# VH-VL binders against q86iv5, part 40

Target 1, 237 residues: q86iv5
Amino acid sequence: LDSCSICVDFVGNSLNDLLNIILNSGVIGTCGDLCSAVPGGQIVDTVCDLLCDYVGVDEFIKLISDVDPDPIYICEKISVCKTNDNAAASLDLVQINPQNGTVGGTFTLSIAYTVTNTIATGQLAFNIIDPTGNAFGDAVLLVQQSPEQYTQQFQFQATPSEQESFPNGLYTVQALVCEGSCGSPHPNTYTLANGTTTFTISGADSSSMSGAGSFSGSSQSTQTGAASGSGSGFALF
Below, E stands for the ipSAE of ESMFold2; O stands for the ipSAE of ESMFold2 at other seeds; V2 stands for 0.75 times the mean of E and O plus 0.25 times the DockQ between their complexes.

## First folded at step 14 (VH-VL; framework fv_ciduvectamig_arm2)

Design t3 (at its last look DockQ between E and O 0.03; V2 from the best seeds 0.00; counts 0 for: pae E 9.1 > 2, placed apart)
Fold by ESMFold2, look of step 14:
Parts: structure tokens; C-alpha cells; sequence
Structure t3 (fold): chain C 237 residues (1-237), chain A 122 residues (1-122), chain B 110 residues (1-110)
């Protein structure tokens, strides 16, 4: 993996631990003071030391301690991830299958996009908005995406959970291709393209699916083509 | 529930040492999720953080610059207490003294002692 | 003087919203997110209202909210009530691993 992806993964996975260490340690004068306390073993400590030493402990702490920390932005400010203010892309296809389904069914979201100027560090992201306005989604990291055509697929099962009941009605899918973190107000961040589609869930009462039975809901992300990426939780804009 | 109970003399003469004790119940002075501070309050200066002690692999202290040359904050693990020693006091050290816990989850001073009014005068 | 600057007093009528400012430097309020607010009634120890700029401990009313911009933090009390009459203090953790307090603000409910 490249150093940008390693940085984004480290910051994303270690952010809460770093903030708590800063709060409760009165001796953070070196990167070693901070990084030796991060859980995750010697590899995590080594990555922390390398990133922290690159910019200096004071600047690293400042970036981590921002009000709305963003792993991509942090790694760009550290200069481990590159930026391109002229990045450009278009969305060729946003397709959901089936377009008419039922609670418990599996839906496949297919996104095709064309990069016309390199995406240095960005995201391919989507939100799915249910009829009541609740949303869930996901994103994959894009690193040094050269001008080419790309395809990405995501799957999810419409299994009711505490986070999403999957009510009957019209669902809206919103897809974005971004330089930087999609929806972020940080510098060097741009929405390059967006697209929407819809699908319908009918024939089942979602309140019945959340009854006494034991159910498990999940979402899955898959990737095809020459894209580099890693999924990160739900991408809610 | 965590409680802090303060003790110590209320009158100290100039040039002597002010010594206060804070007894901890419901937590340990050696807890790796807490730090233990002394804070004072006066009408002219408001609240003023003086210093702390805490255990992270070993014992550490941090002190406010205004008192750093005169202050010591010590843990006592056998009695589950921590102490304030402030040397060479002057009338400007007259204040209401609090001990306080800084909890890991909050990062703030979430538990306070009852306060001890200390007067420094001849 | 206190390291952080607060107004000496503020006042408001029941049901109004008021805001108390706390101004420091780039080495304290402007550096970390470790800004806390405390309420102190007469003859009592301070009680934490907010930590981490915006977070409320359990049992603290949602009428208390916080924010920070640059070197200034703010406490807002909405729906002002008689029991809110008290002194309010801000505190910040510094990059030197110390804490600093504001001079305090006396809130009068009219």
C-alpha cells in the first residue's frame, strides 16, 4: 500500500485514542511520548512516529485536535497525501438493482465514473435516503486516480436494524466523486461530480420486520476495476 | 461515588510553608485514568490552577509558572491521598484552596473537594 | 490578572438566551479542544457544565451549549431560569500541559 493510504487508515483508526492521550498526558514533548501510548502494536507505533516526526509533534497535535478532524485533510496537511485543485471527474452511471424490491432483499449499487484530471486524494461516496429522510452510506478512498474509466459496486441487504428500519416507499441514492473528503468544508476539497437514482421498497410493513424476531442488518462494499480504495463507515453528508 | 476530603491548617505565617491534604475515596490516587490538581480562588484573581500529580508508568507533576519555584504536589499511595506544599508564602497566597480530580473521560475537573480557606498573615 | 478573559457580569430575563465569552490565545483556547465551563453558586465548589468545548456530562441540561472559534470559546444558556444565577468560569488546557482559568462571569437573572 502507498504512504497516503497508510496515513488515512492510521488517522481514521487512531483518532479517538490520540485525542484521549493528548488530554491525559502532561509530557507530550516528542512524537515518542504520544505514539508509544497508541494501542495497536509496534506497526501502529512505527507509523505514528513516522507521520508525527515528518511535521513535528506540535503541528501533528494541532491537526489531530481540530474541532472537526478529517483523516484525508490531516494527511494532506502532513503532506503524505497529495492534493489537486484541478481534479476533474464525471459520473457515467448510477444504477441500483432491483429498482423495485422488498424488505430483506439485496440491492446492488453500481457506479461508473470517468476521471479527466487526476484525483490526488479523494472519495467515491454514496448516501441512501429512506422515505423518512434517514440516510446511510459508505465511501472508498481514491489515491492518485489517473484519467481513466472506473466501476465500483456496493451491496447492502435491506434487513431492518436499530439504525435503519427500511420503511416502504421511495429511496433516493446520491453518489459523489470528490477530491478530498466528500462534504467536507476543508481546503483543497471539491465535489467533482454527483448523480442520483431511486428505488422502491414495497409489499412489507417495516414495523413487522422489527418485531420479536432476531434479525441482523449489514452493508457491504465491493470494488472492481483499477480503483484503489478502502471503505470507511457510513458516508453521511 | 468519588469524593475528595480536604484537611490542613487555616492560618500560616509569611515565609512559612502552606501544607494541605486531599483524601480520596471511591478512586485511587494511582489511577491511570485520572490526574489530581490543586486550584485556588481569591476575589482578585478568581480561579487559579496551581499544579497536579498523576501516574502514567511513573509519577509526573505539572505546575503553573507563577508558583513553579515554590510548589510541590505529592501522591501518597498508602493513604490514598495527595498533598500541596507551597513554600515561602506571602499574603498574596491567601485564598480558598480546592483539590480536584481531572477524569479521563471528561478532561475537566469533574470532582472537587469542599475547599479550605487559608489566610497568610503576621 | 486571569489568563483567560471573561466579561465580569451579564444579565438576562427569564426565558431569554445569554452568551458568555472566554478569550485566550493560540497556546490555550486556540490550540486544543480542551475547553471546559463551570457553574458556581455562592459558597459552593464549581460544577462542570461542559467539557471538550461542546459536550455535556450526564445530568446537565441541554439548555447549556458551547462553541469555539479561533481563540474565543462561548457558553450559551437558553431558556434562562432563576437557578441559573451563579458565577461561570471557563478553563483551557494549554500546550504546556497546564490549565488556565478565566476571571469568572457573574450571571444575574432579572
Amino acid sequence: as target 1 above (237 residues)
Amino acid sequence: QVQLQQSGPRLVRPSQTLSLTCAISGDSVSSTSAAWSWIRQSPSRGLEWLGRTYYREKWYNDYAESVKSRITVNPDTSRNQFTLQLNSVTPEDTALYYCARQGYKYGAFDIWGQGTLVTVSS
Amino acid sequence: QSALTQPASVSGSPGQSITISCTGTSSDVGYYKYVSWYQQHPDKAPKVLLYYVTNRPSGVSSRFSGSKSGNTASLTISGLQAEDQADYHCSSYTRSSTFVFGGGTKLTVL
Scores: ipSAE 0.007, ipTM 0.468, lowest interface PAE 9.1, mean pLDDT 83
Fold by ESMFold2 at other seeds, look of step 14:
Structure t3 (fold): chain C 237 residues (1-237), chain A 122 residues (1-122), chain B 110 residues (1-110)
Amino acid sequence: as target 1 above (237 residues)
Amino acid sequence: QVQLQQSGPRLVRPSQTLSLTCAISGDSVSSTSAAWSWIRQSPSRGLEWLGRTYYREKWYNDYAESVKSRITVNPDTSRNQFTLQLNSVTPEDTALYYCARQGYKYGAFDIWGQGTLVTVSS
Amino acid sequence: QSALTQPASVSGSPGQSITISCTGTSSDVGYYKYVSWYQQHPDKAPKVLLYYVTNRPSGVSSRFSGSKSGNTASLTISGLQAEDQADYHCSSYTRSSTFVFGGGTKLTVL
């Protein structure tokens, strides 16, 4: 993995712990004092020390303690992830199949997009809005996405859970491609394109009504593309 | 030398609100190197951390889950003290209540008040 | 009940070594290194003996030492002395930004 992806993964997984350590300890004098307290083993400590030492402990703490912390933004400020204020893309397809399904059924979201100016560090993100206004979703990290065409598929089962009951009715899918974190107020962040589609769920009592919903995603390039990766976010907006 | 002085013993009836005060000398309640906690002790439960207040560019509070719905810990910068409010008390809230400082050293409770005996009785 | 498990009592003779265990979960003792130990004599407030698992404040004897493995922390008192007779409490900072205590251990010096 590249250094940008490693940074975003570390910050995303350790942000709450870093904040807890900072708040609980008060003044922290060295990166070692901060990073040795982070749970997760030797690799996590090493990544923490490298990132913290790169900008200095005081600047690292300032970035982590932001009221609106954002792993992509933090890694951009550390200069491990690049930015492109001129990034550009369009959404070619936002399609969900089946358009009419049932509770417990499997839905596949297909997104095609064209990058016209490199996305340096950004996201492909989606939200699914149920008939009551409850939203859930996911995102995948995009690093140095050169100009070309890309496709991505996501699949989920409409299995009722504490987070989403999957009521009958009309669902709206919103997809975004962004430079920076989609929806973030931070500098160097842009929504490059958005698209929507809909689907319906009609009830039939023929499948499990309980359990946890899950999401999985993969990235497949048409023509030529980057290796596939997993998502880095949940609900947007 | 830092010292914590607590209010005197309390007798409180069930369903009422318990209020305790801890006065600080030799340090500031707004110190960015400290946090200010309430901890109680009973024979049946031992020591139990209840909550804290602290200043890190703004005021923060953390509360134990067992009392979160009933507790408030407030700083008073003008008097250099902090207070405990515990609503809707029951006999199970009977305990010796301590205030304590968490100093610079990784969250240890390095300075304790003398304790305040609180009895909740009907 | 107490969030952390300690033995209710331990005893030892002067000069002996004793160890007090403190067992929690992966969300407290097993999560951060913010584990502390306190000594409490009768009718007195607790006094910190160890913090950050192993560190001793100024004025605490090197006879007191600490360790942690997995979800269990340990306080060891070597060269036991009569004045060590007291209650001993462990504490841990949690993943949820709270603190939890053990039930306490009464040490009797025979």
Scores: ipSAE 0.366, ipTM 0.692, lowest interface PAE 3.1, mean pLDDT 86
ESMFold2 (binder alone), look of step 14: mean pLDDT 92; pTM 0.948

Design t4 (at its last look DockQ between E and O 0.30; V2 from the best seeds 0.00; counts 0 for: pae O 12.7 > 2)
Fold by ESMFold2, look of step 14:
Structure t4 (fold): chain C 237 residues (1-237), chain A 122 residues (1-122), chain B 110 residues (1-110)
Amino acid sequence: as target 1 above (237 residues)
Amino acid sequence: QVQLQQSGPRLVRPSQTLSLTCAISGDSVSSTSAAWSWIRQSPSRGLEWLGRTYYRSKWYNDYAESVKSRITVNPDTSRNQFTLQLNSVTPEDTALYYCAREGYKYGAFDIWGQGTLVTVSS
Amino acid sequence: QSALTQPASVSGSPGQSITISCTGTSSDVGWYKYVSWYQQHPDKAPKVLLYYVTNRPSGVSSRFSGSKSGNTASLTISGLQAEDQADYHCSSYTRSSTFVFGGGTKLTVL
């Protein structure tokens, strides 16, 4: 992994804990004082110390404590991740298979996109909106994506859970390719392309709810091509 | 040097609002290195943290889930104090109430008020 | 019921060492290192003995020491003295930005 991906992964996983530590403490004089409190073991502490020491503890705390903190934006502000205000891409295909499936079935979302000007640090993201308006999704980090065509597949099983029951009806898939975090108001952030498709869930393969309180479903991300391996979930953009 | 002085009624009727005040001397309620908590103690529940207020570029509050729907902790910068408001009290709210400072760099309650025994009864 | 579990009582003779446990969950004791211990004599407010698991405030005897492993923190008092007879409470900052306390431990010096 490169420094940008390491930074985004660390900040994304540790942001809430960093905020809690900063707010609880009030005064933190060294990176060691901050980073030793972050859970996750020695590797996490080491990455924290390296990033914090790179910009200085006061600037690091300031970035983390911003009103609307954003892992990609933070890593861009400390210059570990690059930006490109002229990044450009198009979505070539947003396809879900099967288009007509059943509860409990497996769906594969395939996205093809073409980068026409390098995406320095951005995301490929999607949301799936069920018939009632509930949404779930995921994103993968894109780092230094040169002009080429890329493909990405995501797979999920429509297993009812507390979070998503997978009701019968029409589902809408929204996909975005972005420089910066998709949907973020921060500088150097752009929606480069968007696309939609739909699919339906019908019929009789639903899991019974009578005996058990809930069943869990999962969303999966499988990357093909030159994209980053990191993902994060989105409800809406 | 830093002292917390509590005041407020010691008897409150059920369904009313319990209101306590904690006056701060030797420190500021807006100190960016402190936080200001209310903690109560009873024989059946022991020590129970209720909530806090603190200033970190803006004002924040955190409340225990058990009382979150009924509690408010407010700073008063002009009087250098902070208050507890606990709505809709029941006899289960009978306890010895403390205000406490969460000291800078400690993550712990280093200064405590004298305690106020509050009885909730008809 | 208290969020953190402590033994209700512990006893020891002068000069001995005793250990008081404080067991929580992965969301409190097991998450951050913000664990603190308080001594409380009858009719008095609690007094902080340890913070950040192991750190002693100025004026606290080095006979008091702390540790943490997983979801359990421990207070050790070495060289017991009659004045150590008191209640002892543990507290932890949680991943939800709240504090929780143990049920307290009554220490009797025999």
Scores: ipSAE 0.479, ipTM 0.783, lowest interface PAE 2.4, mean pLDDT 87
Fold by ESMFold2 at other seeds, look of step 14:
Structure t4 (fold): chain C 237 residues (1-237), chain A 122 residues (1-122), chain B 110 residues (1-110)
Amino acid sequence: as target 1 above (237 residues)
Amino acid sequence: QVQLQQSGPRLVRPSQTLSLTCAISGDSVSSTSAAWSWIRQSPSRGLEWLGRTYYRSKWYNDYAESVKSRITVNPDTSRNQFTLQLNSVTPEDTALYYCAREGYKYGAFDIWGQGTLVTVSS
Amino acid sequence: QSALTQPASVSGSPGQSITISCTGTSSDVGWYKYVSWYQQHPDKAPKVLLYYVTNRPSGVSSRFSGSKSGNTASLTISGLQAEDQADYHCSSYTRSSTFVFGGGTKLTVL
């Protein structure tokens, strides 16, 4: 259980809560004023106080209230997460199964990557681009990923929703391995590797489309045990 | 002293759009210390929060799940007001509608409009 | 149907204390410290009585106090007065960035 993962997890899970506290509070003069209102009990309050006190309440509020706040960047700027401007990796496999599927079907994205210089704080991320150019995706956090080979799987159902209709046609999958948040303009951020694959959806009538879409992930090291990052919550890059 | 003044029709036909306006005096709809909500009240369901709009470097909205597919709350900075649009109304939408400020000091609804009773009936 | 559960009515005599409960879930009352209470007299808009579970706005009597334990928040009115006869509503900010209200409690001063 490392400080960087705790910080990114706290900021990622508490961002909306923190924004609402800032919105609904008058003058926030101390970290205690802000952090005592964050849910999750004494441990969460303690993490909030430590991070907030480290940079000062005014800077912490500024970081949280940024136009495009980024949990990894915030935790790097607080110096709880490390950066490595020399991080390096390659993508060995980007594979989707089935390659030809139907609306309502389940697809599995498998990604294998090799780290050649430690990723200090970064992401394994993907976008799926539909035939109209609309994209959806997810990411997992990578902290102090040593040079080794890693694998990760993601699943989704092609159930139409307000966010994605799953039109018939060719879909493009983009996978990225990054130092920092993938696609971010923030300092110390690099796309280390990228890869693509494609798949096709046919729009045959499904028996039902009422379900909500979700992503899940698993990982394992091909040379050692599992090396998955923390849960996702990051937006498309 | 902050005041909220509501306006809009009191009778709406089923399937039409309910549209209400809340004018703000003594504060700004773009205040980064506030958010602007619509809340309704009926005898059968009591008070029900519908949604809000607020400015934090850009405009944001949050909506209650029960109305999310039908509601829009929009600011109007030039007239210093915000509006409720509720599409495809039914008699279940008959209620007393309030606009309210989420005040920065209280983390709660500290200023309320006078209320507008809206009846949805054919 | 309200998201938070309050008793439909309570009653008390002048000088007595009464408590109104507000029960929610782990995603609202049990999650945050953002519970607020509103007093509403007939034909008037609600008026904030408590926020952050226990805090009173300026001008609100210390006879009004609040507490929270687990998924239940409570409003206590000590030393009941005739003017306390009103409807009382609880509200909570949820983990989904929304607000929910209780069904309201009619307080009758006997």
Scores: ipSAE 0.006, ipTM 0.436, lowest interface PAE 12.7, mean pLDDT 83
ESMFold2 (binder alone), look of step 14: mean pLDDT 92; pTM 0.949

Design t5 (at its last look DockQ between E and O 0.02; V2 from the best seeds 0.00; counts 0 for: pae E 8.8 > 2, placed apart)
Fold by ESMFold2 at other seeds, look of step 14:
Structure t5 (fold): chain C 237 residues (1-237), chain A 122 residues (1-122), chain B 110 residues (1-110)
Amino acid sequence: as target 1 above (237 residues)
Amino acid sequence: QVQLQQSGPRLVRPSQTLSLTCAISGDSVSSTSAAWSWIRQSPSRGLEWLGRTYYRSKWFNDYAESVKSRITVNPDTSRNQFTLQLNSVTPEDTALYYCAREGYKYGAFDIWGQGTLVTVSS
Amino acid sequence: QSALTQPASVSGSPGQSITISCTGTSSDVGYYKYVSWYQQHPDKAPKVLLYYVTNRPSGVSSRFSGSKSGNTASLTISGLQAEDQADYHCSSYTRSSTFVFGGGTKLTVL
């Protein structure tokens, strides 16, 4: 779509590999040396080369090797993504359906928000906090969101896993609209609006299924291009 | 030019610790462009990478899962060498042990020691 | 069991070409391009022939070439010579920051 989205997607998907390549190779002298090693084929190599050449290989490596790297922050520091310290928004609706469900059921989270000053690069994010305090969530990248009203829906199934058993009780949904990565301590990052709602699960208890590779709260939504790096991207309040 | 010289015992009893040393000449154990590995060869498993030590901004180690609970690889910068320590050995640890330099930036072992045949037996 | 699969043996006549395969998984051979090949003569340490799938170190004959497709890497030796009779090993750096080796291939020059 656009350079910012491409950068955030690339960095989010390739960050671990970039770190691994940097450590294994030691001194890297050119963008070609770094980027040709990144898996994903010609398109990924091309995006890597373009971003790396834009800032220079030494600066690119420095940003990737930062103590707490953050794809949005990295892309802002290389000036492919813009920032707006005066971004502003409000939440119009945070609604979960059904409000009373059961384990294994499908829940739809609807969020409506109004931007009143452009969000340059940010997130629409949510956490779901179970009765014991465990949380899971997801986020959608927002690029150049002009003043207007927006809506987004997320879906998940309450399928028990090692990460989330979906116990009976009251669940709290937290939704955030942010400039920058929600919950990040980095500069140019702001929580613009926060909203909550609740729902309950009241059915038969679930036990371990001893399986691998499941995420709690699967969503049929706009998880394209960011599926690897956004599942639980913000701190509890 | 670059040379790896191995030393250490050739016989070790079961349950004891196998210790080997690899002395480096023509390069530095703290080179930020290299990593220093132990690899063994046996008839039953062929070549088997065991672990490595390397310096980038600090010292790092990586170990094979098969030996991770028993292995330590340490650098010694004052003697320009690195060591293998493999605890609680069994007869299955009988092998020809090599030290090796990973000297190409793309993960290949370009310099090898001559090997030390270690037998684990009572 | 070696992590990478190689044929146990191959043979060829002087002047012919042969190819040795090395099959792994999407977490090793199929992940990075960090695949290397080693030649080992009897009673000698392995010697690197290729790294990064296709690159030859200085002093390695251009008769040795490499390729990779999916989870399988290949070493091709053209113009076979008697001195090529040796064991050949493949290796891959893995997604988990470890190295794995193939079981080795004994090449016989007839």
Scores: ipSAE 0.333, ipTM 0.672, lowest interface PAE 3.0, mean pLDDT 86
Fold by ESMFold2, look of step 14:
Structure t5 (fold): chain C 237 residues (1-237), chain A 122 residues (1-122), chain B 110 residues (1-110)
Amino acid sequence: as target 1 above (237 residues)
Amino acid sequence: QVQLQQSGPRLVRPSQTLSLTCAISGDSVSSTSAAWSWIRQSPSRGLEWLGRTYYRSKWFNDYAESVKSRITVNPDTSRNQFTLQLNSVTPEDTALYYCAREGYKYGAFDIWGQGTLVTVSS
Amino acid sequence: QSALTQPASVSGSPGQSITISCTGTSSDVGYYKYVSWYQQHPDKAPKVLLYYVTNRPSGVSSRFSGSKSGNTASLTISGLQAEDQADYHCSSYTRSSTFVFGGGTKLTVL
């Protein structure tokens, strides 16, 4: 586990707590003042202290308080995550199976991509857009992805919920490979490749609500390389 | 190499206090890179985290809700150890008790004591 | 009683792969990435296999891998061997700065 992944995970989990502490607290003079107030106990406080002490409390507060804060961007500005403005990649495959399914069924999204210039800190991300325009998706953090071929699979069960009813019709899948956070307006951020595919749902069951949908991700490589299997949910675009 | 050595009585009467000690070698109980936990195991409950003590600018404790009213975990820096005190025990507190180290960047128990089987009965 | 749900038992033959699930809530498994797995042989203390969902401590075989999706974490053991026969426990750090454990899974190698 590298410092960049630890930073992105910490900021992603603690951003709202940090913002609340900064906005509602009195004088914050030390990293200890800020970090001891973050929920999560010893583990989270220690990571917070290490990152905050690295850049200094005043700079850390400024980065967290940005109008459009972004965990990858913040960790790049702290210099814990590297950037590569020359990162390059292509999407080799965006495939979903089954292409014709039913509500309650399991769908597997397979994405293959080739890195041609190292992705320093970026994302592999996707959105699924239902027939009414509602979108859901996920992303995986990419750290120091060397030039190689990579594969990633995501699964979801089309179980109706308050967030997504899975109506009958045509669904669009959008996949992106990015340096930086996909869709972010921040410096050092690039969409390196994108791809789409479609699938249909027909023959829907009752629209009663059930548990929330979830995603499971893993990465495979036939060359040296690694990608985080734990996803960060977000909507692209 | 970090090692944890447990000691304490194996028999305790109901309504009394269960007291166990965990001696640390190869690390410091006041290390800002660790926290020090008690965990117990029984056939009916499996593994159950009870509580911890750790040092930052001061000493902190966290306790499981199930025992929070009865538990105290204390460090002893002079002997480089930490203790469990569980008040008002019942036969339901009969279990194999472990002390364990929690690494600051791991969020996991990477070093365990040998275990102490404590029986609560008359 | 246990806060996290694991299957009571799983079995597999040597060379096969098996997966053990660990289901919690949005306040534990679904909140942080501080999810860990422990192997316990009879009369032994638990030994950490994985931490931070996917990371192996030094000396743990690459046959052990982990993942997490939503409120469910998974331990996968590939290339099953006789010495893998043991109890397996999951643990999660919680939003309330406590730890919770699963009920444990007994793995039998056939």
Scores: ipSAE 0.024, ipTM 0.584, lowest interface PAE 8.8, mean pLDDT 85
ESMFold2 (binder alone), look of step 14: mean pLDDT 93; pTM 0.955

